# VH-VL binders against 7-cyano-7-deazaguanine synthase (queC), part 13

Target 1, 227 residues: 7-cyano-7-deazaguanine synthase (queC), of Persephonella marina (c0qst3)
Amino acid sequence: MKQSSSIIILVSGGMDSAALLWLAKKEFDKVYAVSFDYGQKHRVELDFAKKLTEEAGVEEHFIAEVPHLKGIKGSALTDRSVEIPSEEYPEGPPVTTVPMRNLNFLSIAASFADIYEIENIGIGVHSVDSPYPDCRAEFVSAAEAAINASSVMVAKKKNRITVYTPFLGMTKTDVLRIGLELGVPYEKTYSCYRGTIPPCGECATCRQRIEAFRSVGLEDPWFKKER

## First folded at step 4 (VH-VL)

Design s12 (framework fv_ucenprubart)
Fold by ESMFold2-Fast, scan of step 4:
Structure s12 (fold): chain C 227 residues (1-227), chain A 123 residues (1-123), chain B 108 residues (1-108)
Amino acid sequence: as target 1 above (227 residues)
Amino acid sequence: QVQLVQSGAEVKKPGASVKVSCKASGYTFTSSYYMAWVRQAPGQGLEWMGLINPSGGSTWYAQKFQGRVTMTRDTSTSTVYMELSSLRSEDTAVYYCARDLYDSSGYHGFDYWGQGTLVTVSS
Amino acid sequence: EIVLTQSPDFQSVTPKEKVTITCQASQSIGSSLLWYQQKPDQSPKLLIKYASQSFSGVPSRFSGSGSGTDFTLTINSLEAEDAATYYCQQSYSLPPYTFGGGTKVEIK
């Protein structure tokens, strides 16, 4: 049983957006995807996003360039002079923070939603205590309000746009359990901030991924050993 | 001792396909190590063709070879294959397989290489 | 794609002299740069990973340095067995991995 509506999913190629994509395929009639090229060190992630969207069978997969975020100074994800840390979130927003990244991403996705008359925008934010300010419930509510205030579709008294955040308040382990039940091909997901193949296993996202798999009694497909 | 042993030299006509093998030994074939294919035309430099994960079979190809190259593996024989179709004279090269190392820093490098397979494309 | 430009293309050097090879990337790659040695009719061999870390068994006369866009391979005191072509490679962006054009080092 699917909703009688369409959704555009922000797909990074990572675990959380993959789980969201598979959930959206179950819950919505038409699923679109958008991925972002913002000059990230792990741009190989975009290749995994393409493979995932092809496997899921989306209506259309958009790749949006975000030129003003390319090479931005101070973020380990975009500033090549800043080392990707091996520690997880030592204090406050981490050095991997890209200023207003999700705001830029949601505004671009909202443009596609308005043009294609898509009623939902899906984003895979999952932690109640995210160190990233643009991953919190307060941000999502404010962004949704701004999107609807700006929408030509809404202004013409057509359907409202909803920011769909089904994993908000869940742990990464909770999201992984949902994705495993949905049959997500996790061997085709990629999370490493360093952009290496194989993944480094040392950055915050690699560590969180490995720990999530261990918490459900499984080995991460990238680091699986014969036993 | 890690060893990568490749199949022997091939002579092909334009338009044919070639399938080169690379048999791995001395480590767990389906572990975290990937396998790359790199070619070298006579007197020229190194050119990366693609990468395969022997565990899951996932592949990544250079855009230049997309649609012509296929990489596969057989876990029962610890062998990786590289098949190149629609051969042209400019495909004449030594084709190498190379193991993509994994270290604790996550940084890559081709730490062990096969001996190379000469593929000659001539009429 | 990331383009790597090596210089010089060729060097003829007397034994015991210092050899310097440079590799310039078209964009910043941090420290994700490797160096390989290829002797005639042989497969390439890994010398340096992560710009400056020596691979196991590599003689101490080989060293790498640099970050961002500018990288250097140094052979502190050239030995006869070092006659080879040297290649840099970036591991920052995939696909594709890319190699420099190579630098041929000959003994005088």
Scores: ipSAE 0.000, ipTM 0.416, lowest interface PAE 17.6, mean pLDDT 80

Design s13 (from u2 with heavy chain Y102F S105D G106S; framework fv_ucenprubart)
Fold by ESMFold2-Fast, scan of step 4:
Structure s13 (fold): chain C 227 residues (1-227), chain A 124 residues (1-124), chain B 108 residues (1-108)
Amino acid sequence: as target 1 above (227 residues)
Amino acid sequence: QVQLVQSGAEVKKPGASVKVSCKASGYTFTSSYYMAWVRQAPGQGLEWMGLINPSGGSTWYAQKFQGRVTMTRDTSTSTVYMELSSLRSEDTAVYYCARGLFDSDSYHTPFDYWGQGTLVTVSS
Amino acid sequence: EIVLTQSPDFQSVTPKEKVTITCQASQSIGSSLLWYQQKPDQSPKLLIKYASQSFSGVPSRFSGSGSGTDFTLTINSLEAEDAATYYCQQSYSLPPYTFGGGTKVEIK
């Protein structure tokens, strides 16, 4: 049974947002998608986001630019002078951290929600495995409160906007299990931070997805020996 | 102008290893391109051996060559290497490097530029 | 592994005649098929990508068509310089990539 309300999903082209998109198609009657160009080295991920949203059959797919994050210093994802690591760091937030990325993304998605009168915003955060502060339950709760305090739609209609975070508290393996059950075409998802085709297999996101597939007894479609 | 320049011809004895190089120029070596190796025995067709992503060094090998082939790169010289071990007479072939271009519009990967080829002769 | 079967394996053709080469895949590959030309003692050169899109600098007499499992390369008016072996190759998003056996085209 699908819900009657609409949702806008933050779609990156990666595994978690793909699982979220397929789940949203099952649970909501109208699904919109927004993807972000923030000058990331893996810009090719946007092409995969486009293909995934076309295959899912969303109402509309928005591409939003975040120009103030382009070229931001200190993040390996946007700073061209910083190498993408081949291994995870043992302590602290990773060098791939983009400051307040999810806050910026949720604010932009909230603008679309307010304009198009969409009552739900979906984001694929999963705090158990995430090293990023803007992926935690406390952040999501505060962002939802700020969105509702700022919304013209909420002020006029008194209907709340809900930040839909079905994977919060789940591991990446848990999210993959859900996506496999939903029939997500993972061979069409792309997670490599370096932005190469084929994926590099050595950056943190490549290693995470390879291990997630191994955890469920499968090989990552990008790295299968036989078809 | 994109160019791939390969090392010179090699003559090896059975059981030896050969390492062929391919130096890239005219584009960003570590961008959205990778490098494939394809061989051709005298009078025979093209046979894909594998590919390497120069950015991260990840490799994919054809099953026939798994365990005998190793592909590496040096980002400081924009050079890819293909090493084939335990050589036999049937490994006598011209070995080509070829640049793989990902076409995001079509979700398709053509090999758009090829090196001049390196003849490897395996004889006793 | 996806197997590509080319036919014919050999053609001897008079200049200005039309040449047709076919490539059949053992499973559907969408439009993820490429055509290469290899002249004697030279490296292969890309002619057609994504089944039907001409690569930069390729003469207009070369065209590709097909989708799924059946693909065709056409040379609409053969020139002397077109004497070569032609290979199809699949690039269906994931390695391994495979080549057809080749079609040798000679001028009479």
Scores: ipSAE 0.006, ipTM 0.446, lowest interface PAE 12.6, mean pLDDT 81

Design s14 (from u2 with heavy chain D103E S104D P110A; framework fv_ucenprubart)
Fold by ESMFold2-Fast, scan of step 4:
Structure s14 (fold): chain C 227 residues (1-227), chain A 124 residues (1-124), chain B 108 residues (1-108)
Amino acid sequence: as target 1 above (227 residues)
Amino acid sequence: QVQLVQSGAEVKKPGASVKVSCKASGYTFTSSYYMAWVRQAPGQGLEWMGLINPSGGSTWYAQKFQGRVTMTRDTSTSTVYMELSSLRSEDTAVYYCARGLYEDSGYHTAFDYWGQGTLVTVSS
Amino acid sequence: EIVLTQSPDFQSVTPKEKVTITCQASQSIGSSLLWYQQKPDQSPKLLIKYASQSFSGVPSRFSGSGSGTDFTLTINSLEAEDAATYYCQQSYSLPPYTFGGGTKVEIK
């Protein structure tokens, strides 16, 4: 029942892209992965992305450099002078926002899709109240349109490229339930914005992850205590 | 200028609990650093027990010590505590606190400064 | 858990000779390996971080190398003050952080 097609998955090493990768392995004939080095403080995610893609058995895993995002000022994810907040996500774009991050990522992934004649690009965007403009449905639709308008593969074959976003509109808890059913090895996923090992447990992404596991009656593997 | 000063030697009976302290000075206690506890039995190697983030109090323990160890901190005195319960003769060791240096560009934790050690002897 | 295997367990070395200590990880750990020196009745001291980066104040005769699963600590020209036990440590994976079994270096 797998689709007779291929997909390239944006894999960060975090829990949402891990769930997406496992879902893609179930639903597509050929699965490729791409991960991005943009100078992020949590670049340890790249090591986890590599382990996840090896375990999933992808056709090929690409690491793409995004050097113009490295060293941008004002983002807590890339600017070392800006602290990673230990508070809840505020209203509006947070200080961890990297300008047009997902647009850069999708455009790079689209280049691979066009060259390798891959018909789908998967991105693990989710959440009802996303503070990031480039995680919303409107953005995904616009990006897909731009990709198809510029694709050599689409022009020659008349087959369109689909941006695959199965988790759009879901909560992190919803995505976790799906991943647990798929058998995702969550002990091999990493989400901490601070980039520490072990994870800090205090940044917005750590708190959101810990809460998601608690909401399904489980402990996060990073913080699990023997009972 | 960084100093970690630990509490003095303890002698305990099997089944008792021990609480060792480690007072930090010479840096901002709640900024960019974790505190680890590492023990060493007489004539043996180093064994990591766990660590604490003094900023928020988050803790991570080695599986071997899960359920028996508790790490806490007091930010007003810049002090970290390690309490080990249900003591056995095998727990006789020197217990060290060590500062974990976190670097933003990397995910490595290096234990750059160590306390002088606290000898805990468990005997009947 | 990641297991670190150090060799040799013990070396008795003449002053000015080169000493090499190896540390082998049970799986790839990138460059997430550290080296410590512990003299008798003293606390450990950090020598090398990130496999090859010397900590401040460490004499230049100490150097680290390696990546993945195979790492070495080299003392280019042994001095009397270098008599100590040396430990490797990994900080790569989900805790626990693990240490090698140690290598005792003694002066002849």
Scores: ipSAE 0.006, ipTM 0.472, lowest interface PAE 13.1, mean pLDDT 81

Design s17 (from u2 with heavy chain L101P T109Y P110A F111M; framework fv_ucenprubart)
Fold by ESMFold2-Fast, scan of step 4:
Formats: structure tokens, sequence, C-alpha cells
Structure s17 (fold): chain C 227 residues (1-227), chain A 124 residues (1-124), chain B 108 residues (1-108)
């Protein structure tokens, strides 16, 4: 199943990007990774991203700083004065929204792709019903168009850059099933928005993760009894 | 404000079990703080044993102690217990409870407050 | 298991001298490293978290630095009250959280 091309994967340290990373290792000849430091409260996610990329054996793992997103007021992920909510997300953009986060991330990843002549950018967006506008199919399509319109590599070589979104339209449970089949070390993934170790078990991402494992008849590795 | 008070010294024979308590005060026991157990043999370094979430009762044990250690809590008394079974002379150590992991930036990865320690002596 | 190696095992130093303690991890742990001070017959006390952030009430002469696999605790001007054993600890991944072997600092 290996393609004859290269890909750079956006790796957060969470479950979905981990599944994507393992899938990319199966399907592409050369796999690179980029992770982002944007001042997030769950700072440990960067450490888990490093652990995952070392385990996967990527060509190179880049850490990119996004300073204008550090300390952004009003977002529970970056503003220390705003508490991470324990309830599930209501309809509409949640308080954990970081404005244009995935657009910034894809733009930075596209810069690496252009410099290192990488033809694919992988992002683990999976829900068609995402409350985040920058996780939807229309956003991915528009971002890919903008990347190709501005790429020096594409202009010179005429090779298109593809935004690879294999999980678009899948549920978190579907992505977890794929990752389990691929052998993803989920005990090395981290999803808690509060950034606690061990994870809090009460934020929206912790609850979604626990329920995804329960739905496939397993316990989340973070919450297994006798560990 | 935050205090962790441990039970008194114990002397046990090889093969016995010991149960050490740690009573917390000065914060909400069932909040986001976890409780770790760390031991130190005489003249030796610190050795991490395990961690309990007082809210849900979830536990994580070091592989070396798996099958011999059990951590529990009583939310009505804000107390954590560490029970170690099949004691050997090499289990002679000071046993500490410590609140954590935690830090002020929203992480709980630092053991910020420690109990006074409980000496457990295993001798025949 | 992530192994932490501390150097040196012991130091005997004069007051006001600069003390440097190193901690090396067997694999990259980002900035997930902490430093503790343990005085004789006392419980450990947290000094530094996230490699370089001082815990509340810790004197400014203590500082931490490093990332990845190489970390350093520095005491810029040793005071008599600083005679203690110092331990690094990692909290990089799922438990267990491992400690270094310790560095004993004595006033000669």
Amino acid sequence: as target 1 above (227 residues)
Amino acid sequence: QVQLVQSGAEVKKPGASVKVSCKASGYTFTSSYYMAWVRQAPGQGLEWMGLINPSGGSTWYAQKFQGRVTMTRDTSTSTVYMELSSLRSEDTAVYYCARGPYDSSGYHYAMDYWGQGTLVTVSS
Amino acid sequence: EIVLTQSPDFQSVTPKEKVTITCQASQSIGSSLLWYQQKPDQSPKLLIKYASQSFSGVPSRFSGSGSGTDFTLTINSLEAEDAATYYCQQSYSLPPYTFGGGTKVEIK
C-alpha cells in the first residue's frame, strides 16, 4: 500500500493524529512530522508527540512555534484565566476554540512541504459535524487550493500538494478501530485539554476518548484498573 | 494550609502485609489532585510506587510492585491507603505520600506537598 | 522505563560556591523534568518544575535548565541551608515517574 511519495503529518500527541501517523507509515515511502507549540495548557502533548514520532520512525520531526497564538485571551486552551469545561460541547464553537488554529497549522506545514519538497500534508480531522469550522471538508478544500496557488515547489515542478484527510466523515470510534488494527500504542497518546498527568477524565476530550474505547469493548489505557 | 499526615511506624515479619494511611487536609480531596506513594530505603534514593486518583479511585502502579501493592481511598475521611503484601527485608524503607502530579500552570505533573513519611521495618 | 542518570553522586563545597548538578534521560522527555531537595530526616520538597520553572517560595539562587535528554540544576551561590540531597524526576509519559539516583551536597 505504500505510495511512491512523501508526506508530513500534523502530530498533536492525541489519538487521531497517532492513528494518522501509523496509517501514513503504512501508505507512504517517507513520513515527516510537525508538531506545534502555541502556548496550549496541555503542554505535555508535545512530549507525547515526540514519543509517538520516535516510535513510528519518521524521517524528521519538526517543532514549530506559533507565538501569536500563545496567551490568546478567551480560549480555554491558551488563556489561563478561562477554565477548561467539564461538560460536553454544545452546538456552536466551544470555549476551547483557538481562532484559525488548523489554518495556521496547515500553512506552517505547507512551508515545510514546500522547502523539503514533500507532496502531501496529513491532518487527522474526522468529524463532518465538528463544532470547529477549521475541521470541516469545505475548509480543507479551500486550504488545499490556497496552498497550491502559493507554492513555489508547485510552480516550479508542477507537482500538486495534497491535503490528506483519510478520516474525514468518520467517528472517533471508527478512527480508533483503524488505529487498533494498525497497532497504535495508545498508552503513548494524550488527549486531556487540562494538561494533567494523569489526565482529568472530565473534559470533553477525556470523555470522548473514554467512550470511544468503551464502544470497542476496551478500557482507555490511562484508566485501566491495576496499572 | 495543605497537610498530609501519615500513620505511625510499623514493624513487620517477612511475608506479612502492611497498610499505611495518609490523611489530606487544606484542599478538596476529590478535586483534580492525585496522590502518589514514593519509598526510600535507608541511605538510598527515591523510588516511585504508584498513584491514585481520589475522585474515581483509579490507580497506576510501578511494574516492580504490580501484584503486591494496592492503593485505596476513603473520600469521607480524605484518606489514602497503601497496602504492600508479601513483605521482604528489602521493603524496609520510609514510605511517603505526596500530592501530585501538579503545577500552577494547569499541569498535575509535580509532587508539590509530601507527608512526613512512615518507617516500615521488615525483620524476622 | 525512562532512566535518569545524575552526576555527580556527591559534592563537598564551600559556601558561596556555584553548584551544578546534571540529569541525563535515557530518551527525550521534552521539558517534563522536576527537581526536588531532601534535607536529612525530612521529606523531599519541590524546587523546579517543567525543567526551568521555580516552585513557589524557592530562593532565586536555584535555577533549572535544559530540554530533551540533558538537564541541569544550578545553585548560583551555595548557602549553609542548601546542604541536602537533590533528585531529578521525569513525568514525561504514563506512570511510572522515575527518579534520578540523587546528588548529595555537603558544606565542607
Scores: ipSAE 0.005, ipTM 0.441, lowest interface PAE 14.7, mean pLDDT 80

Design s18 (from u2 with heavy chain H108Y T109Y P110Y; framework fv_ucenprubart)
Fold by ESMFold2-Fast, scan of step 4:
Structure s18 (fold): chain C 227 residues (1-227), chain A 124 residues (1-124), chain B 108 residues (1-108)
Amino acid sequence: as target 1 above (227 residues)
Amino acid sequence: QVQLVQSGAEVKKPGASVKVSCKASGYTFTSSYYMAWVRQAPGQGLEWMGLINPSGGSTWYAQKFQGRVTMTRDTSTSTVYMELSSLRSEDTAVYYCARGLYDSSGYYYYFDYWGQGTLVTVSS
Amino acid sequence: EIVLTQSPDFQSVTPKEKVTITCQASQSIGSSLLWYQQKPDQSPKLLIKYASQSFSGVPSRFSGSGSGTDFTLTINSLEAEDAATYYCQQSYSLPPYTFGGGTKVEIK
């Protein structure tokens, strides 16, 4: 404890959480990871989260079930009657929105942090203009306050829990540049909302990923024309 | 149960194009399954041509066939197509379609059911 | 791309004898290796997935082993119906997925 810093990070298997994982390994003495099974169509992303955390060498990787989010109506990510759209984020919160997803995730991560006496929780949220309300600075600040108000560590006058959001205010391209510098194995990251291997290349997350790589002068490893 | 039925044998002249079909039944065509195309020249081994995702239509081709092969699908008929252009005598082969499923426990694809094959003969 | 090298390319075997076929990958592929059987004038049939897991309906005399770069398919007691060409295939991560050159097994 005296000269150690610890963090638990939310790892989805996607590009942003992969960059966060590699950054956390550089900046913290002990890195834990938690991934969430909420019945998402792209559950195969969890397989990549497991591979990434194994390769990074985390202290422990937790898989937490979120059963009340399984099969919820109206979200294309969990409701199988709702088709995954092929266009990037339309006006307003997208049909892929899962209600209070990051709030549920942060509260679960906070439980692990409190139990293991970890002082930091890392989440790879980026951009003030995110279409998801639970990816914004205002949300992160409120969640951190609620976590600390309910923490056994804080009640015993131990160190507070900090929600670590190094990518807030960054674009996906900015996060990709950081990850490339850190040596993230992007060929082992997975973002497709449809849950197919190889990725579909047509959903919002595939398009966003392809565009991010193009913006740094590279081809997405999944869609290289010359392999 | 699961069945992949391919179109019949074809004889083509050099320079022509051929379009082979593969009709799927017994499962949800646009779910988590991909379709691969593999060919085999007479007396030779299996050669990977490419992969198509029937849901989104995304394709991945072996470099050897880039610019000559096109894979498409029709979701209304649960059919995948493989079109090979600028045919040469060395394209004489049996062409197979094969259903691919991702195994999340091992992080790999396996091909469990194969079509009966379509013989394409390229001769003058 | 990942190259798979099979050996031997041909074996002539007496019924009831043990057959061993090897497949070597140019780089580590974990256990992401498959084995197929192809009888004359038939399509390939999946025998083994994930290096060692038998596909449904495959006779118990067929087994797979290995990991990383070195893999083996074993037929413990060859039957007449096992005369076929056997292929390994990798599906490690990204397509293209490649096949070994094949091993033809004939009955003496």
Scores: ipSAE 0.007, ipTM 0.509, lowest interface PAE 10.4, mean pLDDT 82

